# Ledger of designs, part 7: VHH binders against Low-salt glycan biosynthesis nucleotidyltransferase Agl11 (agl11)

Target 1, 357 residues: Low-salt glycan biosynthesis nucleotidyltransferase Agl11 (agl11), of Haloferax volcanii (d4gu70)
Amino acid sequence: MKGVLLSGGTGSRLRPITHTGPKQLVPVANKPVLEYAVEDLKEAGITEIGVILGHKGREEIQNLLGDGSDYGVEITYIVQGNPLGLAHAAGCAKDFVGDDDFVMYLGDNILKEGVVDLVESFESGDFGAGIALQEVENPQQFGIADVDDQGNVTQLIEKPDEPPTNLALIGMYVFSPAVFDAIEQLEPSWRGELEITDAIQSLLEDGYAIDSHVVEGWWKDTGKPEDILEANQLVLEDKSLKKRGTVSDDATVDGRIELAESATIEDGAVVRGPVSIADGAVIKSGTYVGPYTSVGPNSTLEGVHIENSVVIGESSINTSGRIVDSLLGKGANIGSADDFLPEGRRLVVGENSQLKL
Key: E = the ipSAE of ESMFold2; O = the ipSAE of OpenDDE; V2 = 0.75 times the mean of E and O plus 0.25 times the DockQ between their complexes.

## First folded at step 1 (VHH)

Design e2 (framework vhh_7d4b_2)
Fold by ESMFold2-Fast, scan of step 1:
Structure e2 (fold): chain B 357 residues (1-357), chain A 120 residues (1-120)
Amino acid sequence: as target 1 above (357 residues)
Amino acid sequence: QVQLVESGGGVVQPGRSLRLSCAASGFTFSSYAMGWYRQAPGKQRELVASISSSGSYTNYADSVKGRFTISRDNSKNTMYLQMNSLKPEDTAVYYCAARPYWSGLDYDYWGQGTQVTVSS
């Protein structure tokens, strides 16, 4: 079995964060989202992975993943070009996949249980496809499955106005090579895209059985800042956290922390886990870092009280302010205002920014 | 101030080896992809080898595959090019270059170059 990892898309809901890098590389617990997908595939025994690249971020993704050897896998890069839908992206992998079954994984999704159970379920029978499912509160935004009492898929609808269930297809699929013939027969949807749900429905109509697996534990689509913060909480709660760096004698550290080898917590700093602090980060005197915060590489924090936030990296935060529930982009520079009248803050804010002062 | 400084060039006989170094300063080295370019007299500058910001991906020109090895040490802000089985055709000025991994742009920063001469 091969893997096919989708790495396209613009990241518009994460702007301005995605102005300087692709959305799949936004970190959760100081690790790019895309790396979780590669690790999940490897854990399921999948070592040959085709990475589907869009127009944006090709070099950045290739620079992160390389040839795959750092992850114990072999990566082949495939250029999709124009984003004509998930089924179009899958179709681009036909030559790479050949006659093998494959897992298709959306690279902006993160999943607690991984894909081992999904793969084993698919391999246990004669299926044309296997789909991962989870109950959602917003079924209009997803592909939705109907299943019978035995768990067999009976119907699939992409982004329905009137969803028949709240069982959403999440970003993980298993396909037999029969899917390529189904894709060739597709016409664009009302959205102008080749829909993966239409390909699976075509397999059903051709007489293939479709396996379903309701995933255990959490799943997140990391399309919005709120999703990234929630994923950060969930990963930090589950992750094994090791303290390798330097903690000064008069620093206070409570709870679980991940402290990278070249990271430092200085005298007069307070850190309360679960927290991740990456290489080159310095937590200086007067700083409080509270639960569910990740501090990215080469970041310096001084005087600030920060909780439930992601500092992506290469940032300088030197302010007495409290920061909470925030996603701070790479290279953020937040300083203290001059002590003079009239009092004020000098702000340069990007698209979709929300500030509470 | 951004600076890239090459060292390790010189004159060698065919079949011998040289190791080039590039010391970087003035930027966050671990966030930059790096490359070695060369320019022989009367020819355009060409890419010899490149390495990703993490070091996990390397790329080589066909003319040097199997003979040259690019590497980096992010803790020392230094990139290396190990050149084995040198040929007269490898004679050129070798340039160190850097670009941000997240920008996807061509190389932004260049060194002054170091001369490599392979003489029979």
Scores: ipSAE 0.000, ipTM 0.104, lowest interface PAE 20.8, mean pLDDT 83

Design e3 (framework vhh_8pnl_2)
Fold by ESMFold2-Fast, scan of step 1:
Structure e3 (fold): chain B 357 residues (1-357), chain A 119 residues (1-119)
Amino acid sequence: as target 1 above (357 residues)
Amino acid sequence: QGQLVESGGGLVQPGGSLRLSCADAGFTFSRYAMAWYRQAPGKERELVARIYSGGSTNYADFVKGRFTISRDNAKSTLYLQMNSLKPEDTAMYYCAAGYLPWSTYEDYWGQGTRVTVSA
């Protein structure tokens, strides 16, 4: 079995965060989302992975993943020219996968359970595809599956006005090579894309059985800032956190923290976990870093009270104000205004940031 | 690796008809989407029509109702029936085979066959 990891798309719903970087590299608990997918595939015994690249962010993704050896896998890069839908992206992997079954993983998704059970379920029978499902309260926003008493898929509908169930397709699939013939026969949907749900429906119409697996635990599509913040909370709550860096004698640290080897918490700083602080970060005097906050690499915080937030990295925040529920992009520069009347903040914010003040 | 060979081009009067053929070298023809492209002098190459392995078809707006694409998988041959030809249909016509429909990258291309529509 091979793996196919989709890393295309522009991430328009995350702008300005994705203006100068790919959405799959947005960090959760100071680790790019894409790395979680690679680790999930390896955990399932999948060591040959094809990464589908869009036209933006190719260099950044290739620089991160390299040849895959740092992850114990072998990575082949496949360029998708135009973003013509998920089925089109999957089709780009035909030569890479050959006659093998493959897991298709959307690189902007994150999943507590991983894909071991999905793969084992698929391999337990004779299926054309296997789909991962999760119960949702807003089924109109997702691809939805109808299933029989044995868990076999009977119908798939993309963003239905009248959903037959509340079982949403999440970003993990298993396919036999028969999917490539299904993709070849597709017409664009009403939104002008080759839909993966249409490819699976085509397999059903050709007589293939389609397996379903309802995943245990949380899943997030990191398509919106709110999803990233929630994923950050969920990962930090579950993750083992190690303190390797420097904590000054007059700093206060409470709860679970991850402190990278070259990170520093200085005198007069207060950190309350669960928190992740990456290499090169400096938490200076007067700073409060509260629960569910990630401070990315080479960032300096001074005087600020921040919690439930993601600082992506390369940022300077020097203000006496409070920041909550925020996603701060790479290279953000946030300082205090010199004028006291009228009161306010002077903000020079990188194009990759979202703020709520 | 594969070779596509077009035939059937020529000079025709406005309002006339031509049938183009594209013979495949026998490489898994039935699994590929097949297409006709054209390139007029001084213009970019444009898609005329595509037919998928399952038989569904797609046409450019400027040929709908006038051109018909078809395939014979047993003979590994693609056809384009061109009716009601106009001077603006004058171009080099190329046969292409691609695994991914709607991709701008085709796996195999023919050498082209010239169609001239002139009085």
Scores: ipSAE 0.000, ipTM 0.128, lowest interface PAE 16.2, mean pLDDT 82

Design e4 (framework vhh_ozoralizumab_d1)
Fold by ESMFold2-Fast, scan of step 1:
Structure e4 (fold): chain B 357 residues (1-357), chain A 119 residues (1-119)
Amino acid sequence: as target 1 above (357 residues)
Amino acid sequence: EVQLVESGGGLVQPGGSLRLSCAASGFTFSSYWMYWVRQAPGKGLEWVSEISYSGSITKYPDSVKGRFTISRDNAKNTLYLQMNSLRPEDTAVYYCAKGPYYLSRFDYRGQGTLVTVSS
């Protein structure tokens, strides 16, 4: 079995964060989202992975993943020049996949339990495809699967008015090579794209059985800042956290903390977990770092009270203000405007920026 | 309008060398992976080489690995294929291409340049 990891798209809803990097590299608990997908595939025994690259962010993704050897896998890069839909992206992997079954994993998704059970379920029978499903409270907003008593898919419906189940399709699939013939016969959808759900429907109509697996534990699509923050909470809640770095005698550290070997919490700082602090980060006096915050590499925080936030890295934050529920891009420089009271804000705001002051 | 114009093909003896060039226009060349593919008489398209947009990653099938070298000059919007130790089985029309290899074709490929390896 091979893996096909989709890493296309520009992440417009994460701008300005994605202005300087691809959405799949935004960190959750100080680790790029894309790395979780690679690790999930490796855990399922998948060591040959084709990474589908879009128009932007190609070099950044290639710099992160390299040839795959750091992850115990072998990576082949495949370019999807035009974003013509998920089925088009899958079709780009045809020559890479050959005659093998493959897992298709959306690289901006993150999943607690990985894909071992999805793969094992698919391999337990003779299926044209296997789909991952999650129970949701708002099935009208998702693609929904109807399944029989054996777990075989009987129909797929996009955003149904009357959902037959509450089982939503999520970003992980298993396909036999038969999917490529299905994709070749597709017509573009109403939005002008080759849809993966249409390919699966085509397999059903051709007489293939389609397996379903209801995923245990949480799943997140990391398409919005709020999704990144929620994924960060979920990963930090579950992750094993170890203090390897330096904690000064007059610092206060409560709860579960991940402190990288070269990270430092200085005198007069307060850190309350669960928190992750990456290599080269320095938490200086007067700083409060509260629950569900990740502080990325080479970042310095002084005086700030921050919680439920992601500091991506390479940032300097020296302000007495409170920051909450925030996603701070790489190289952020946040400082006090003046030591004189009353303090004010000076803003120069670009296009597509959203602020809540 | 996308244009890819190949040149440098010709007749060479076995063991010889050729350098193919592809002049690209009508798109931002430096933003795309580029490919060389070939088609021997009576056969389908065969992928020969690919190169990342910066040139840092190159790939080859076993049939040409160690003999062919792909390179690019983004300032000149030009793709190259250095072909060494040529064999009769390398005889084909060579095409410059952009985009993913999907449905046995690329987004776009040029007119091609004929390479004949014969005595």
Scores: ipSAE 0.000, ipTM 0.132, lowest interface PAE 15.9, mean pLDDT 83

Design e5 (framework vhh_5c3l_4; at its last look DockQ between E and O 0.03; V2 from the best seeds 0.00; counts 0 for: pae O 14.3 > 2, placed apart)
Fold by OpenDDE, look of step 2:
Structure e5 (fold): chain B 357 residues (1-357), chain A 119 residues (1-119)
Amino acid sequence: as target 1 above (357 residues)
Amino acid sequence: QVQLQESGGGLVQPGGSLRLSCAASGFTFSSYYMSWVRQAPGKGLEVVSDISYGGSSTTYADSVKGRFTISRDNAKNTLYLQMNSLKPEDTAVYYCARLGYPWTDYSYRGPGTQVTVSS
């Protein structure tokens, strides 16, 4: 079995964070989102991975993943031309996949349970496709599966106006090579895209069995700043955290903390976990770092009260203000404003931004 | 190694019928679209018919629509072309091809079988 990792898209909903880089490289708990996908595939025994590249961030993604050797996998890069939809992206992997079954993984998705169960279930039977489902509040925004009383998939519909269920397809799939035949027959949807949901529906119509599972645990599509923050919370909650860095004697450290080897918590600083602090990061005196905060590499925090936030990296925050529920882009510089503003600031800051709080 | 071998060609009178077969080996037959293409004397390669992995979808050139039928037996790794109501203009070398991405690559094909329609 092979892996097909989709790493396309403009990341428009994550602007201004994605002005300078692809959304798949945004860190969750100080790990790029794309790395979670690679790890999940490897865990499932998949070591041959095709990465589908879009127009944005090709070099950055290739720099991160390289040939895959650092991750114990083999990576082949495939360039998608026009972004004609998920099914089109999958279709681009046809030569790479050949006659093998494969996992398609959307590179901006994170799944708590990984894909081992999905893969094993698929391998235990004779299926055209394996899909994972989750109940959602707004099914009109997703590919939806209709199921019978026994749980068998009877229909798949992309973003229906009148959804038969609230079971949405998540961004992990297992496919037989038969999916390429289905993709070839697809017509663009009303959105002008070749929909993966339609490809799976085509398989169903052709008589293939669809292996479906309701996902246990949590799943996130990291398409919005709020999604990144929520994913950060969920990952930090489940993560085994270790202290390797330097903690001063007069610092207060409580809870689970991941402290990288070259990270430092200085005297008078307070850190309450779960928190991740990356290499080169310095937490100065007078600083409070609260739960579900990730501090990216080579960042310096001084005097700030920060919680439930992601500092991507290379940032300098020197303020007496309070930062909550914030995503701060790489190279952010935040100082104190002369004017008193209400406490509790929510920020989405692009790369190399200058702010006064 | 991908191998394709056509058979069943021959000489027939106008209005006659032939059934072509293609034996495939060296790849997972059921995982590929298959095609029949033909080349008449002095003409370029022409697509005759395509068939999907399981055979649920078929396409035909306008010139053969209603007369030719493509089918496949995946258990036998065999592709078929039933040709009815043959015309002199159907005279050509017929090739079995494994269709490649983006469904326009016919480079993997057999040596061909001659079909001649003449009175």
Scores: ipSAE 0.000, ipTM 0.253, lowest interface PAE 14.3, mean pLDDT 90
Fold by ESMFold2, look of step 2:
Structure e5 (fold): chain B 357 residues (1-357), chain A 119 residues (1-119)
Amino acid sequence: as target 1 above (357 residues)
Amino acid sequence: QVQLQESGGGLVQPGGSLRLSCAASGFTFSSYYMSWVRQAPGKGLEVVSDISYGGSSTTYADSVKGRFTISRDNAKNTLYLQMNSLKPEDTAVYYCARLGYPWTDYSYRGPGTQVTVSS
């Protein structure tokens, strides 16, 4: 069984963070979202992975994942020239997949369960596709499955005005190679895209059985800043956190923390978990790092109170203020305006920034 | 057998317009996605624009969006690129490409037409 990992999309809802990099590389608990997907595939025994590269961030994704050897897998990169929807991205993998079954994993998704159970369910029968489902509150925004009393898929509808159920297709599928013929014959939808739900519906109409699996535990797509913060909370709550770095004698650490080997918590700092502090990060005197905060690599925090926030990395934060519920991009520089006239806030902000001051 | 022939290139002042055409033969034109790709001097190929079988879906590179329009006439087996508000950085050889499923191979293209944008 092979894996197909999608890393396309503009990430426009994560701007300005994604102006300098793809959304799939935004870290959750100090690990890029894409790495969770690779690890999930590996756990299911999938060691041959095709990564679909979109228009943006190709070099960064390839630098992160390399040839896959650091993850115990083999990665082939597939450049998507025409970003015409999820079925289009899947179709681009046809030559890589060949005659194998494959897991299609949307690379901006994180889920507690992983893909082992989905794969085992698909392999227990003779299916054209297997779909992962979860109950959602806003079913009009998703592909929706209608199932019979036995849990067999009877219909799939993309973003229906009147949804028959609240069982949404989440970003994880298993396909037989039969899906490639269905994709080849698709017409663009009213949105101008080749829809994966239409491809699966075509399989159903052609007489293939479609497996369903209702996912247990949490699932998040990471399309918006609040999604990143929520995913960060969920992962930090579940993750085994290890304190490996240096905690100075007069620092205070309470609760579960992940402290990387080269990270330092200095005298006069307070950290209250669950928190992740990455390599090269320094938490200096006067700093409070509260629950659900991830401090990215090579970041220095001094005098600041920060909680429920993600500092992506290489940032310098030296201010006596409080930062909460925030996503700070790589290389952020937040200082004090003290000792400068005229008094007031000094801001250099980019397009699509969101500030509440 | 498969033949693609681009035309309509030339020398244009900045801010000007050109319309490229591509005559296709030797295959069922309406059964393929089509694309314009370009190669600036000393650079690799850049996908400029793609268009679906019937023309209902189009995509554009960020550098040309809002200025270029791809279209096709399946009755005439012809692909078009309308290029407005041309800039010096649009200078390149422009190729018409046929995209067979799975839409990842741009090697089926014509000999190209030169577009030069300079004062």
Scores: ipSAE 0.034, ipTM 0.554, lowest interface PAE 6.6, mean pLDDT 88
Fold by ESMFold2-Fast, scan of step 1:
Structure e5 (fold): chain B 357 residues (1-357), chain A 119 residues (1-119)
Amino acid sequence: as target 1 above (357 residues)
Amino acid sequence: QVQLQESGGGLVQPGGSLRLSCAASGFTFSSYYMSWVRQAPGKGLEVVSDISYGGSSTTYADSVKGRFTISRDNAKNTLYLQMNSLKPEDTAVYYCARLGYPWTDYSYRGPGTQVTVSS
């Protein structure tokens, strides 16, 4: 069994955070989302992985993952042309996959249980595909499956106006090579895309059994800022957190905390977990770092009270203000007001920025 | 067998427009995704735009989005690229390509048509 990671897409809902990099590299608990997918595949025994690259972020993704050896896998990069939908992206992997079954993993998705159970379920029978499912409150926004009492899929519909169930397809699939013939026969959907749900429906219509697996625990599609923050909370709640760095004697640290080897919490700082602080980060005096906050590498915080937020990295935050529920992009520079009187804030705000001051 | 022939290239001033055409033969045109790809001097191939079998779905490279429009006429086996607001950076040989399966194969191309954007 091989793995296929889809690493395309523009990340427009995350701009300006994704303006300078791909959405799959946005960190959750100080680890790029894409690394969780690689680790999940490795855990399921999948060591040959094809990474489907879009137009944007090819070099950044390749720099992160390399040849895969740091993750105990072997990575082959497959360059996609302009994106024509998820089924088009999957189709690009045909030569890489050959006659093997494969797991297809959307690189902007993250889940608690990984894909071991999904793979084992698929391998337990004779299936054309296996799909991961989760109950959702907003089924009109997802691909939706109807299933029988044995867990076999009976119907699939992309973004239905009248969903037959609340069981949404999430970003993990297992396919037999029969999927490539199904993809080749596809016409664009009403959305103008080659839909993966249409490929699976085609397999079903051709007489293949389609397995379903309702995943245990949480799942997130990290397409929106709210999703990144919630994924950060969920990962930090579950993750094993270790203190390897330096904590000064006059610092206060309560609760679970990940402190990287070269990270420092200085005198007069207060950190209350669950929190992750990456290599090179310095939490200086007067700073409060509260629950569900990730402070990315080479970031310096002084005087700020920050909670339920993601600091991506390379950032300097030196202000007495409070920051909550925020995503701070790479290289953010937040300081105190320049003017004594009148006091104020100088703002340069990009597309899709959200500010509450 | 597979034949693709581009036309409509030429010299144009910055801000001008050109319409490229590609005549296809030797295959069932309506059964293939079609693309425009370009190659500037000393650079590799860049995929400019893709169009689905029936023309209902199109994509564009960020460099040309909002300025170029791809279209097709399956009855005439012809692919088009309308290029507006041309920039010197658009100077390249433009190729019509049949997108092969798996859909990373742009190897079936015409001989190309030169587009030069210069004052």
Scores: ipSAE 0.000, ipTM 0.428, lowest interface PAE 10.9, mean pLDDT 85
ESMFold2 (binder alone), look of step 2: mean pLDDT 86; pTM 0.877

Design e6 (framework vhh_7aqx_2)
Fold by ESMFold2-Fast, scan of step 1:
Structure e6 (fold): chain B 357 residues (1-357), chain A 122 residues (1-122)
Amino acid sequence: as target 1 above (357 residues)
Amino acid sequence: QVQLQESGGGLVQAGGSLRLSCTTSGFTLDYYAFSWFRQAPGEEREFVGAISSSGGSTDYADSVKGRFTISRDNAKNTFYLQMNSLKTEDTAVYYCAAVRYFSWSPYTYDYWGQGTQVTVSS
């Protein structure tokens, strides 16, 4: 079995965070989202992975993953032309996949369970495809499956106005090579894209059985800032956290904490887990770092009270204010306007920024 | 900058042979899969055959399998479609196309030739 990892898409709903970088590299618990997908595939025994690259972010993704050897896998990069939908992206992998079955994994998704059970379910029978499902509150925004009492898929609809169920297709699929013939037959949807749900529906109409697996545990699509924050909470809650760095004698540390080897918590700082603090980060006097916060590499925090937030990295935050429920981009500089009159705050804000001051 | 141009089309009698050539310019051939598509009068454009970027893999439509052979010569910036045992139903405009990774769907191809007419008489 091979793996096909999709790392395209613009990340427009995460701007300005994704303005200069791909959405798949936004960190959750100080690890890029895309790395979780590679690790899930490796856990399922999949060591040959084709990574589908979009027009932007190619260099950044290739710099992160390299040839795959650091992850115990072999990575082949596949450059998608025009982005014509998920089925189009899958079609680009035909030559790489050959006659093998493959897992298709959307690189902006995070899944507690991983894909071992999905793969084993698919291999237990004669299926054209296997789909992962999760109950959602907003079925109109997803591909939706109808299933019989035996778990066989009976119908799929992409972004329906009147969903038949709340069972959403999440970003993990298993395909036989028959999917490539299905993709070839597709017409663009009303959205102008070749839809993966249409390819699966085509397999059903050609007489293939489609397996379904309802995922145990949490799943997150990291499309919005609130999704990143929630994924951060879920990963930090479940992850084994180790304290390798330096904690000063007069610092207060409570709860579960990940402290990287070159990270430091100085005298007069307070940290309450679950928290992750990456290499090169320094938590200075007067700083409070509260639950569900991740502090990225080479970041310095002084005087600030921060919680339920993601500091991506390379940042300096020196202010007496409180920061909550926030996503701070790489290289953020936040300071105090503690000079002389006139009093104020100096702000440089990006596209689609939201501030409450 | 990137161009594909077909040659070798024409009129041929049923049972005959014809070789189409597609000359490429403006890109590195080693990174592209090449395919032939055809469009018969009143029909949609359909896949005929393809050769992978390495040249190690080929694929053909069932209707031409065993009769047509696709090949490439990277030193000449050209790839070919050798058509044998031609039938009247092979009459169509033949297009060469290039894509980074092979697909049967014409909608996925970024680069196309202008087309060359092949007419097979009874």
Scores: ipSAE 0.000, ipTM 0.117, lowest interface PAE 18.0, mean pLDDT 82

Design f1 (framework vhh_7aqx_2)
Fold by ESMFold2-Fast, scan of step 1:
Parts: C-alpha cells; sequence; structure tokens
Structure f1 (fold): chain B 357 residues (1-357), chain A 123 residues (1-123)
C-alpha cells in the first residue's frame, strides 16, 4: 500500500499566520502538522508516499520533508495545478499509485490513533474504499456518512443542510485504484470543485462496498487558530515529554515539560507543564510559561506570563503583560511601549486577525 | 439558553472529601461539554476538569489528577465534581461551565457559567 498526502490549500482562515508559510507547516507541540501525517503513515507500514503540492509553500514543504529518509520513508512530490477539489488532488496521484491501494491523508489534519486500524479494516475485506469517521457537533460543516445497522456506508453528503447522521468524514481515506475511474467521471459541484464524497458515492453506485471505521480518540483539522490551540492542548496532554536542555538552579519547573537540547530555562523563570520548549529558546527571568504552551525555536521570553498559547518561533517577547489563548506568528516582536508614549499597545494588524487585549 | 447553578461547596478539613454539583436549566443538556474551573484569591481562573458531551472522555489538571473525578447524569441535567484528598491549596471559588461541542482548557472558550461556589480547605 502507498500513501498520498495532500499538502495544498491557501490557509486563508489562518491569516496572518499563513502569510509567511503554508498552513500544513504550522506547528502543534513544536512539530509541523504535516510531520504527524508522515509519522502516522509510517506507523501503519506505509513507506512510499506521494506528497501533493499546491501553488503555495512548495519549497518550504520540500525543505522540511526532503526525500523522506529522516522519517524512514520515500517521498515523491506531485504538483497539483489549479486547486479543483480533493478528488482532483487524489487524481493527480494516479501515475504514482499505479495498481496499488493507497491511504489518502489530508496534511492539515491530526489524529490521536493514527491510521493503523483504518488500514487493517480495509485490508480485511474486498472494498473499493474505506473512510474514517468521527461524531461531530456541527455536521453541516463536514461531509457526512449515512450508514446501515452493520456499518456499511449507504450515502455520503457534502455539507448537508439536513444531515442524516453526525458521522463526519475526517481527513483520512483508503482507496483501491478503482477510485481513479470514478474521479474521471465526476462533474464539478456547485462550488466548482471535484468532491471526494462524489467519487466515493460513484464507487457505491458502481457496486463497490465501502468500509467505514469510526476512529477512537481526538481528531482535529487545523483550519482555524482555535483548532491549532486545541490540537496543541490535546497533543501536549498525550505526548511523552522529555527534558534535555538546561534548567538553572533558581528556576521553577513543575509538571510535564519537553525541553529541547539547546533550550534554556534561566534563573527566576517559572514553567508549569504540559509545555514544549524548542531548540534555541530561552525563558528568561520574570517569565511564567503555563500549561498547554509551546515555545518555538530561537524564541526569547522575558517578563511575560503566557499560557495556552503557541509561539511559532524566531520571536522576541519582552513585556510584563499576560498572554493567553494566543497564536503568535514566526518572527513576532512584542515589547514594552516606548518612553514618552502613553500606556498602550502598538499594533500592526493584518486581515482576518482576531485580538483579545 | 443554558443556565448553570453550583451547589455543594463549604468548609472541609485537609484530607477530606466534597462533592460539587452543577444543575443546568435550558433545552439541550446532552449537546454540551462541561468543565469545572476554580479561582483562588488574587489568581486567574484555572482549569480543573472536563467531561465530553458523550461522557466518554474526561480530562483533569495535573494538580488534581487521581484526586478529583468529574461525571455527568443526563437524566438529571446535572454534572458533578467529586473531590477527594483535599489540600489547603484547593481552596478557591469553583465554577461550572458549559460549551457547545468539545471541551476546551481555557475559560475564554466558555459562554455559559455558574455563579461560583466557595470551597475552603482548612489545615
Amino acid sequence: as target 1 above (357 residues)
Amino acid sequence: QVQLQESGGGLVQAGGSLRLSCTTSGRTFSSYAFSWFRQAPGEEREFVGAISRSGGSTDYADSVKGRFTISRDNAKNTFYLQMNSLKTEDTAVYYCAAKYGSYWYSPSAYDYWGQGTQVTVSS
């Protein structure tokens, strides 16, 4: 079996964070979201992976993943031209996949249990496709599966106004090569896209059985800042956190901490886990780093009280203020107001920004 | 549309136990995740524990893991915090909170809050 990892899309809902890079590289617990997908595929025994690239972030993604050898896999890059939907992206992998079955994984999704059970379920029978499902509170925002009493898929509906179930298709699928014939027959949806739900529905109409697997544990798409923060909490709660860096004698460290080899917690700093602090980060005197915070590489924090936040990296934060529930982009520079200015904050705010001050 | 009310607070000696209850009024108890937060004098509201909409998942702050248990009773529109092996550091005003969908660790994500109930743990 091969893997097909989708790494396209503009990340407009994460602006201004995604102005400087692709959404699939936004970190959760100091690891790019895309890396979790590669690791999940490897854990399922999948070592040949085709990465589908969009127009944005091609160089950054290729620089991160390379040839795949650092992950124990072999990566082939496939360029999707215009972004014409998930089924279009899958269709781009036809030559790479050949006659093999493949897992399709959306690179902006993360999943606690990985895809081992999804793959094993698919391989247990004669299926045209297997779909991963999870119960959601907002089914109108997702593709939704209707299933019979035995778990067989009977219908799929994209973003229904009247959803038949709360079982949402999440970003992981398994396909036989029959999916490529289904994709070739598709017409664009009302949104102008080739929908993956339409491809699977086409397989059903052609007489293929469709496997379903309800995943255990949490799943997150990372399309919004709130999703990144929640994913960060969930990963930090589950992850094994090891201290390799330097903790000064007069620093206070409580709870589960990941401290990278070249990271430093200095005298007068307080860190309370679960937290992750990446290589080159320095937590200076007067700083409080509280639960569910990730401090990205080469970042310096001084005097600030921060919790439940993601500092992406390359940042300098030197202020006595409190920061909470925040996603701070790469290269953020947050300091005290200049002398001779009244008390306040100086802001340069991009489109789609959300601030709580 | 959701209103929350705590009960069960009070004075208890260190090492003792206390059970907090949060009753809900409104229309759709089963569509909400529930959490407990606490606030000590001079401190910020901090997460204590949460239970998912289905009741299948629970989470706790590291400081209370193994001592506190959260549960829900959908038939009674009530959820609970069982507090065992109480410490003086557990002294705070305890708040119940509700959020549509998945629970969150930050108080800012919750739209519905109880009035708070005082828990005082004496040495």
Scores: ipSAE 0.000, ipTM 0.115, lowest interface PAE 21.0, mean pLDDT 83

